VHH binders against q9y6x5. Designs and how they scored, part 456

Target 1, 379 residues: q9y6x5
Amino acid sequence: LPPKLLLVSFDGFRADYLKNYEFPHLQNFIKEGVLVEHVKNVFITKTFPNHYSIVTGLYEESHGIVANSMYDAVTKKHFSDSNDKDPFWWNEAVPIWVTNQLQENRSSAAAMWPGTDVPIHDTISSYFMNYNSSVSFEERLNNITMWLNNSNPPVTFATLYWEEPDASGHKYGPEDKENMSRVLKKIDDLIGDLVQRLKMLGLWENLNVIITSDHGMTQCSQDRLINLDSCIDHSYYTLIDLSPVAAILPKINRTEVYNKLKNCSPHMNVYLKEDIPNRFYYQHNDRIQPIILVADEGWTIVLNESSQKLGDHGYDNSLPSMHPFLAAHGPAFHKGYKHSTINIVDIYPMMCHILGLKPHPNNGTFGHTKCLLVDQWCI
Below, E stands for the ipSAE of ESMFold2; O stands for the ipSAE of OpenDDE; V2 stands for 0.75 times the mean of E and O plus 0.25 times the DockQ between their complexes.

## First folded at step 23 (VHH)

Design la18 (framework vhh_7uia_1; at its last look DockQ between E and O 0.93; V2 from the best seeds 0.00; counts 0 for: pae E 2.1 > 2)
Fold by ESMFold2, look of step 23:
Structure la18 (fold): chain B 379 residues (1-379), chain A 123 residues (1-123)
Amino acid sequence: as target 1 above (379 residues)
Amino acid sequence: QLQLVETGGGLVKPGGSLRLSCVVSGFTFSSYHMAWVRQAPGKELEWVSTIQGSGGYTYYEDSVRGRFTISTDNAKNTLYLQMSSLKPEDTAVYYCARTQYKYSGEWTPFDIWGQGTQVTVSS
């Protein structure tokens, strides 16, 4: 039968949590499979962009999901997590579940991965759940495993998304060892449940499973705020996104807005679009605004003097605190292999290889992941 | 008809206990996150605790950890806050409210509120 892949994301799972907390179930998963200790994600290090980069192999400028809040100047459309279902936003790329489902005798299934409840290129997974953060992990897992085991045509690619440890990371901050230990223990128990369910259903030996995340988390503080109101009047710009990467649409001459912001804080970099560092691959899309503000790690851009989240992400993708991990198990993967780093865009061509799919043009490098795979020469 | 109705407030001595209830009607309780929020006299609203309506994760403000327990009874469509080791600084009007967690890492605004129940902790 055709090869099968389950792609799992635990949102906001910082790579060094593996070193700093106990994960008996995840460590057992890793021992019988592979680990990539650090995945360098894409800038900005936000949820929608990075989940779409995993499944398209593209930088944000190329797939068009450039932030969690966006504005398209040509169409005058606005995107937010409350208005994210318009296919217009997602149609600049083709995610792997669309390519997979268009194969003869194959289906895709989804449990809440970002974008999977949108008909992208008029195609939606044959089996999917509409996003609802209140649905338990158990229910998501039950649906995914039922679809993997009982569908015709067979489900060969499935996604599963969980909001933790991101939600708790924002709430408590990654440095709150007491709360994060409790949260991460619950996550490890869920991984144990996942593996046990797959074994009980007879799926474990022939299903490839990737457990990864979109980004990490850094500690924030009330002592590290950047107040935009102290530097610039609201009337000079439209705010498209705020923190930690602000997206600024000038209402007056762009250079005047830039000049008002450039010395606002030593803890914030201000970029004209053409001056955004090339290493971000974050310039060539109309949805990237003319001015962006990039806060230093742990700093929060605000409009007023108010309390903030205790943890956040979205910062420079060179920061280790923004990096997730990747673990994988299944017939395609070695057992007991550890790899230091890959780019998050490299996951897509690897997944296409495992599934026997022709990848769309992308920014990933298959060679970066060859050593994870049993069928590849790894010098 | 969406309603949240709090009960169980009252006067209690320091070190005592109270159990607040919030009866929910007009929506599927397990499809949302539910929260307790309080307001002491002359102060701003303060978030206390949140629970995933399906009975998943619970969240607590640091000052109430280990003293307060949020829970649900899905059969009765009721949210609870068990408060113990109460202190004078816990004196406030306690509200239950509805929210959701989003991919953005933000909780939605509390869109439905109860009328509140007064908790007074004094000797």
Scores: ipSAE 0.562, ipTM 0.823, lowest interface PAE 2.1, mean pLDDT 92
Fold by OpenDDE, look of step 23:
Structure la18 (fold): chain B 379 residues (1-379), chain A 123 residues (1-123)
Amino acid sequence: as target 1 above (379 residues)
Amino acid sequence: QLQLVETGGGLVKPGGSLRLSCVVSGFTFSSYHMAWVRQAPGKELEWVSTIQGSGGYTYYEDSVRGRFTISTDNAKNTLYLQMSSLKPEDTAVYYCARTQYKYSGEWTPFDIWGQGTQVTVSS
């Protein structure tokens, strides 16, 4: 039988949660598998971009999902949560579930992973759930495991997405010990449910499972706000994305807009598109707007209204607070091995290897994950 | 047709308890996140609590945490808010509404509202 892989994402699971809270189920999962303590995600550190990076191995500038909200000046199209179904946005890359179906006579399944309900390169996941945050983890898990067990062609790649602890992180802030303890305990319980379900179905020993996240969460405050309206009139630009990385589309001369914003706050860096730091790999795409504003960690860019969020993400991808973790278990992985760090784009070539797929050109480095895999030579 | 009907409001003394109900018709609340919001006289609309319609996650405003409990009865398609240790500052018209969480970390605007039920906490 072909190798099978389940990729699970708990949105907004900051890596250091593992150090600051108890996760008996996840720790058991790790004990019997592998852990990467920190995963350096891609800039910007947002949900759509990073989830697509995981499954393509590409930086955002390369796969074209450069934010949760995008605008294409040529086609005048918009991308957002309510408008994410146009293949136009996704077709600049080939996600692994498409590769899985096209390279092999296999099926893919998805429970609400971003992009999985869109025909990308005229291929949609063989099985998928439309996104609905109200659907329980249990139902998502049940569908995924059903498809893994009963599909023809067989489902060899599946993905499962869950919105926590992101939603709670936004609401309570990551430093709220009381609320986040409760939330994270529930996450651990869900992991327990996942493991138990797999064991009950006889999948546990043969299914490769990756548990990871797209980004972390940083504490925000009403005392750390950057009000753009104090710096520039809203008539001079169109806001494509707001915080903590604002995408600015000037309605007047770009230089004039830039000059009005460049000194807006000591806690915000303002970049012309061509001056965006190379380390972000966030320049070479037409969907990146002419000016971006990058708030410092914990600062929120606002207009006239105060932010209601106590936690946020999207900041510099070098910040530890933005980093998720990766844990894995299955026949492809060692047992009881911990690794310090990888890049999020490294996950793709690893998954391709596990599944026996030829990876598309990507920015990942397979060598970074070799020590996780039993069939590879480490060091 | 879509409809939300709140009941259970009334006058109660400080420290007392009330249980609000919201009966949903025209849709299945398990397909949405259901929320309670309140508006006191002369004040802005305030979010109180949200529950995943499938009966999973719950969210509370800090001022009500530990005192209020949001829950659902799927068989009755009814949303509840159990309020205990009520305070005068809890006095408001309470509304139920539906929303959803988005990938972006935002919540959709409430699109359906009931008529509300008055809760008055006074000695």
Scores: ipSAE 0.823, ipTM 0.920, lowest interface PAE 0.6, mean pLDDT 96
ESMFold2 (binder alone), look of step 23: mean pLDDT 81; pTM 0.835

Design la19 (framework vhh_7uia_1; at its last look DockQ between E and O 0.01; V2 from the best seeds 0.00; counts 0 for: pae E 14.7 > 2, unsure alone 64.0 < 65, placed apart)
Fold by OpenDDE, look of step 23:
Structure la19 (fold): chain B 379 residues (1-379), chain A 123 residues (1-123)
Amino acid sequence: as target 1 above (379 residues)
Amino acid sequence: QLQLVETGGGLVKPGGSLRLSCVVSGFTFSSYHMAWVRQAPGKELEWVSTIQGSGGYTYYEDSVRGRFTISTDNAKNTLYLQMSSLKPEDTAVYYCARTQYKYSGEWTPFDYWGQGTQVTVSS
């Protein structure tokens, strides 16, 4: 039987939550599997981009999902939560579920993983759920496990997405111990439910399961705001994305717009597209706007009204607060092994290896995950 | 036709309790996040609580946490807000509305509202 892999994402699960809160179910999962304590995600550290990086192994500039909100100047198309179904945005890369189906004539399943309800390269996940935040984790899990057990061709790759602790992180802020403790307890319980269901169905021993996240969460405050209206008139630019990385489309001369913004705040870096730091791998895509504003950790870019969010993400991907974790269990993985750090793009070649897929060109390094795998040599 | 009907409001003394109900018709609330919001005289609309329609997650404003409980009855397609330890500052018209959480971390604007129910907390 072909190897099977379930990829689970708990949105906005900051890596250090594992250190600061109790996760008996997740810890048990880790004890019987592997843990990567920190996963360096891609810049910008947002949901659509990072989830696509996980499944493509590409930096955002390469897979073309460069933000949660995008604009293409040539086609004049917009991308957002309400407008994410156009394959135009996704077709610059091949996600693993497409590869899984095309290379091996297998099936893929998805419970609300970003992009899974879109035909990419004329291929859509064999089974998928349209995104609806109101659908319970249980229902999502039930569908995924049903597909894993009863599909022909067999589902060999499945994804499961959950919105917490991101939603709560935004609302309460990651430093709210009381509220976040409750939220994270629920997450741990969901992991318990996941494991229990897999055991009940006889999948636990043979299914590879990866539990990870796309990004962390940093504490925001009303005392840390950057008001763009204080620096530049709205008539001079179109705002494509706002905080903490603003994408600016100038309506006047780019240099003039840049000059108006460059000293807007000591807590914000302003980059012309060509001057974006190389370490971000966030330059070589037409969907990246001519000017990018990057707020410092914990600062929020606003217009006239203040943000009500107490937590946010999207900041510099080198910040620990932006980093998620990765835990895994299954026949492909060691038991009781902990690793310090990998890059989020490294997950893709690992998954390809596990599934026996030939990876598309990617930015991941398989060598970074070798120590997690039982069939690899670890030096 | 979509309709939300709030009931259960009234006059109570400080420390008292009320249970608000919101009956939904024309859609299944399990497909949405349902929220309670309130507006006091001369004040802005204030979010109070949200529940995932499937009943999995609840959210509360800090000022009401521990005192208010949001819940649903799927069989009745009804949203509830159990209010206890009521305070004068809880006086407001209470509305129920639907919303959804987005990948981007934003909530959709409330689109459908009921007529509201008046809650008055006074000695």
Scores: ipSAE 0.820, ipTM 0.918, lowest interface PAE 0.6, mean pLDDT 96
Fold by ESMFold2, look of step 23:
Structure la19 (fold): chain B 379 residues (1-379), chain A 123 residues (1-123)
Amino acid sequence: as target 1 above (379 residues)
Amino acid sequence: QLQLVETGGGLVKPGGSLRLSCVVSGFTFSSYHMAWVRQAPGKELEWVSTIQGSGGYTYYEDSVRGRFTISTDNAKNTLYLQMSSLKPEDTAVYYCARTQYKYSGEWTPFDYWGQGTQVTVSS
């Protein structure tokens, strides 16, 4: 019997939501499994990069998905969430669903995890849904459970992606207790439905399930704007990505652009590529632009004064507000164990271990997750 | 057509440094892995290092890790091997070669090779 794993992401689920709101269904899931209270994600703390880091075990500079918006100067190609299907962007790494389905008598399934509808190394997930935000959680869950229960060769690795609480976090801000309480209750109900459906299909006892997220969310305000138009003319640079980490391609001397931006705001750090802090592991890829601007937590970089989100993410990955959680349940995991922190890149080698896969070279440390697993000695 | 041309070999004393270059043509560098492979006198071919063609991830044989650095210059379509702390055991002909990694757990056979450049480390 090959081991099976379902990887679930609720986008933008900040770790402290679990302590500040009530989650009866998720708490029951945790009680019978494991919790990692904080997962230190990769910089920048955005959706595409962090979802790919989970499934590759690599920093963004190594897997090549360095932001939600990218430009490659050699090929002149652009990447965005509306233009993400070119394998060129994804081919600098091998995600776990590709490794899994190339094993004998195994297949992989995906309900909208970033990258799963792209043929990466000429290999696309064996069963998948093309991304469409209008498809309900219920339909995604129905497809995933159907594939887990009825496929030949059997689906041994599956992913499920959901856009909340990220979308509502952007719309309302994480400090809107009334709206976020309703959103988070609905997510807890979806987790309850997930568990109940797995039990009714006879999958619950022998399926490993990881529920995690890519990043958190911080409160923004119209009072915390950084207006680039106030300090630099549009004609001096090409803007590849805007907020809260702006990617700047100079049209004039790079040092001149840097000097103009340095004085723009005390709430923004301006880095030449070679000066990006080593702790970010965000330097050694041609897709990282010559200058990046990193806003302080809760500050928004804008070109005009009227456009602004109420919540955002993408900030420094040392900020607790950027950290998601990880919960897991299944035969590979202890019951009732609580762990303080892991790095998001550690999830990949753990998943490879659970599935009996040889991991590709990666930045994760298996030892960081040993205490979660029943078959490992925890020092 | 496909061409790989190594340069930068030579005679160097133990503890010294060399930089090997491999100029490639006839294919898109970022679509492949590029490798250095060496053959010491009377020995079998030995893989040394591999880099993803777009940059980023690198691989090293244990005996060279920390002493050799593989890199690329995309503008010049050139692969480099910066060698430092050289030892007599590093004496070999160094080839650049093209490969790909398959998800089955195998590297593809090296399908294109350069002519090689001699590195000699001796007093």
Scores: ipSAE 0.000, ipTM 0.121, lowest interface PAE 14.7, mean pLDDT 89
ESMFold2 (binder alone), look of step 23: mean pLDDT 79; pTM 0.811

Design la2 (framework vhh_7uia_1; at its last look DockQ between E and O 0.84; V2 from the best seeds 0.75)
Fold by OpenDDE, look of step 23:
Structure la2 (fold): chain B 379 residues (1-379), chain A 123 residues (1-123)
Amino acid sequence: as target 1 above (379 residues)
Amino acid sequence: QLQLVETGGGLVKPGGSLRLSCVVSGFTFSSYHMAWVRQAPGKELEWVSTIQGSGGYTYYERSVKGRFTISTDNAKNTLYLQMSSLKPEDTAVYYCARTQYKYSGEWTPFDVWGQGTQVTVSS
């Protein structure tokens, strides 16, 4: 039987949560598998971009999902949560579930992973759930495991997405120990449910499972706001994305807009597109707007209104607070091995290897994950 | 027809308790996040609590945490808000509404509202 892989994402699971809270089920999962303590995600550190990076191995500039909100000046199209179904946005890359179906006579399944309900390169996941945040983890898990067990062609790649602890992180802030402790306990319980379900179905020993996240969460405050309206009139630009990385589309001369913004706050860096730091790999895409504003960690860019979020993400991808973790278990992985760090784009070539797929050109480095795999030489 | 009907409001003394109900018709609340929102006289709408319609996660505004409990009865298609240790500042019209959580970390605007129920906390 072909190898099978389940990729699970708990949105907004900051890596250091593992150090600061108790996770009996996840720790057991790790004990019997592997852990990467820190995963350096891609800039910007947002949900759509990073989830697509995980499954493509590409930086955002390369796969074309450069934010949760995007605008294409040529086609005049918009991308957002409410408008994410146009293949136009996704077709600049080939996600692994498409590869899985096209390279092999196999099926893919998805429970609400971003992009999985869109035909990409005229291929949609064989099985998928439309995104609905109200659907329970249990229902999502049940569907995924059903498809893993009863599909023809067999489902060899599946993905499962869950919105926590992101939603709670935004609501309470990551430093709210009382609320986040409760939330994270629930997450651990869900992991327990996942493991138990897999064991009950006889999948546990043969299924490769990756548990990871797209980004972390940093504490925000009403005392750390950057009000753009104090720096520039809203008539001079169109806001494509707001915080903590604002995408600015000038309605007047770009230089004039830049000059009005460049000294807006000591806690915000303002970049012309061509001056965006190379380390972000966030330049070479037409969907990146002419001016980018990057707030410092914990600062929120606002217009004339106060932010209601106590936590946020999207900041510099070098910040530890933005980093998720990766844990894995299954035949492909060692047991009881911990690794310090990988890049989020490294996950793709690893998954391709596990599934026996030829990876598309990507920015990942397979060598970074070799120590996790039983069939590879470490070091 | 989409409809939300709130009940259970009334006059209560500080420290007292009330239980609000919101009966849902025309849709299944398990397919949405259901929320309580309140508006005090002369004040803006204030979010109070949200529950995942499937009965999973709950969220509370800081000032009501530990005092209010949001819950659902799927069999009755009813949303509840158990309020305890009520304070004068809890005085408001309480509305139930539906929403969704998005990938971006935002919540959709409330698109269906009830008529509201008056809660008055006074000595």
Scores: ipSAE 0.848, ipTM 0.929, lowest interface PAE 0.5, mean pLDDT 96
Fold by ESMFold2, look of step 23:
Parts: C-alpha cells; structure tokens; sequence
Structure la2 (fold): chain B 379 residues (1-379), chain A 123 residues (1-123)
C-alpha cells in the first residue's frame, strides 16, 4: 500500500496559541504523534510565500513567490490575490504535488492550498478546488477524503487549507482573549472533526497527517502607525506592497528615495536590496524591489491616518510571534515525541522522504526532522 | 438583477428584539461572505457582523457580541441578523453587503449593498 500524506494548514496559527489556549482535540492528536513547538518560517512572513516554501523547501528568493503583492519589471506583470493564477509567478520551483503526481500510479489532491489551482510547469493538481474562502471546512474535508479514498490512480498526497485563525487574528488581534478563545475553540473542533472523519472512513491508521501553519500573528494598535505619506511624496516611487514590509520601486534616483526614507521612523528599518540582512535569504530575485521597509513588530506602515487591522504578520522571521507550529500523526511518525524547532523549509524534504519522492534541490535539511520519523536514527 | 433587500427594521424599546432579513437575488450568497453594516445619523459606516456564506463561521463587532446573531437560510437565499438587548446606540440604518476574504489577509471592498432598513431604539 503506497505511503499517503495529508498536509493541513490553519493559516496564521501562532505557535504559542498552543500554550495560551485550550485545544483538547489538537492535544490528543499531538499525544498520539509528534509536535514541533516552533517552526522558523521564511521572511517575509506572509501567506503566499510561506505556503510555497512548505511545499518546495525553498526560501522565497529561490521559489519566486516573494510577497502577497509582487511586480516584475521586465514583463510588467503584477501578482495579487485577484491576479495569482498566472504560472509565470509559480514556475521558478516545482511543488511537491507536481513531483508526486508524475510518479507511476499516483495522483495529488488539493483543497485550496495556495498554488494548487495553477498549472505549474503545465501541471495542475490532479484533483483540486478553485480557491473560494466561503467554502466550509466540512466541504473541503469531504472532497479531500473522497479523493483519498476513491481515486484511480490513488491520491497519495493531499493538501487542505483553512483561513483561520488568520482572518480572526487580523480582525481582533492575538491578544483579544475573549474573541480568540472562541475562534480557537472552533478551530479545535474542526481538528476533532478531521480526525473523526479519517477514523470513520478507515484512513486514520495508514494516512500520515501534518497539521501546521504558515505564520503567526502580532498585535497592532492605532498608536503604532508609520505614515509613509508624511515621509515621502508618492510621486517619487511606485508602491508594490505596503505593510509590514513595504516594497518600494523608485521613480527617481534610488539613493535619493532611500535618503528620504531612512530617517522616517525609528520603528522601521530601511534596506537597499544589497543591504537586506543575509539571514533573511531575501535578496536574490528580481521580484524583490530595490528598497524595502521593514516595520518593527506591531507597527503598521500606512498611507493614511488609520488602519482597521488589530493583528498582522509579515515581520522579521526571527520573532516568536511570527512562528507557527507543526504537529503530525501517522505510521511514519513517533508517538508522544516533542521537538523544539525546525525551519519551515525542512518540511519539504521530510515529506519527500515519507512519500518516497526524490526532492528537487532545496534549502531544507532532512537531518533536522529525523527525530520525528520512526524509520530514522535519532540520538 | 443583482440585489440585496433588507427588511425587518422598525421602532423598538430599549431591551427589545428585532430580526433583520436580507433577501439575495442574482447570486448564490453561500459563495461569498455576507455582512451587516450600520450607519447612525451623521456618523460613519460601522461594520456589525460577517458570516462565511457556506461554513457558518461568524465575526462580530465588540459592541454587539452576545446580543446579535448573524445567520443564513441557504434554501431561501436569506441572511439574518437577530438583534436582542437593543440599546439606543444601536439606532441606525442597517445594510447587508457582500465581501470575500483573500489569501493576503484582506477583505474585498463591499461590492454589493442593499438599500438599508431603519432600526430605531427609543423609549
């Protein structure tokens, strides 16, 4: 029986939510499997880039999805939520579902993981749902389990994406205990439903399941705004992305734009592309603009006087508030094992190992995840 | 063709209850997020509540939480707002509106609006 893997993302699930809120169902899942308490994600800590890093094992500069909003100066193309299906943006890497379904007697399924409704290298997920955030978790799970259980060739790799707690984290902020407790309770119920559905369908014992996320969430405030219009006239640049990492394409001399921005706020770092810290691995791609502005944790770059967000992400990936967790259960994984940290790019080579796939060149380190796996030497 | 029609507004005493309805035509609202938004005289529009059209996931403004309940009846293409424990500050025109949540963490602008229904909470 071929190895099978379900990869699940709950968007914006900050690692320390596990310690600060009650998750009876997720804790039972962890008790029977493994936990990685903190996953060090990639900079910038945004949704499209980090979901693609999970499935490619690559830093953003290497896979080419460098932000949720991008511009390519050569082709004059723009990427956004409303314009994300052009394969041009995705073709700088090969995600694991493409590699998987090109194997003999294998297919892949997807319920809304970013990129799975795009024909990447002329290959789209064998079964997929077009993105629509209004589709319930139950319907997404129903489609995934139907495909896992009934497809020929068999679905051996599946992805499932859910927008919470990201949406609620943005709206309420992670420090709103009243609202976030209710939201996270509902998410724990969904995890319980997921496990119960897999058990009822006879999938639970032979399916490897990873539950993870792309990033965390930081509290924002109307007291922590950086008003970009107060620092520089809009006519001097094109704004490609705004907050908390602004992407600035100068319309005039780059050094002049840099000098106007460098003292704009003590709560914002201004980088020329060549000066972006090496630890970000965020420099060597034409889609990274000549100047980026990186707000301090909890600060918001705005063009006007206010922001409606109470929580945000995209900040420095060294910040614990930006880190998700990873939990996993299945025949490939130990039971009751806790691991401190991995890098988000390490998930890809681990998944390739579980599925018996040859990984493409990537930035992950298989050795970082060996202790999670029953077939590997650990300690 | 594409319409949102609110009904159920009226005059209610403080502490009373009212149920607003929004009948949708020209699209299937379960494919969207639906919201209630209100505007008191001379004030800005205020978001009240949003519901995921197919999933029952709900969001509430702080001041209405525990007092208002957003819901849907997909068979009737109807969005509801059950309001209880009404206060004078709930006096406003209530609109239903359409939106979507995106991967980027942004909500689309409200692109379809109803004409509104007046709610007046007064002794």
Amino acid sequence: as target 1 above (379 residues)
Amino acid sequence: QLQLVETGGGLVKPGGSLRLSCVVSGFTFSSYHMAWVRQAPGKELEWVSTIQGSGGYTYYERSVKGRFTISTDNAKNTLYLQMSSLKPEDTAVYYCARTQYKYSGEWTPFDVWGQGTQVTVSS
Scores: ipSAE 0.579, ipTM 0.821, lowest interface PAE 1.8, mean pLDDT 93
ESMFold2 (binder alone), look of step 23: mean pLDDT 82; pTM 0.842

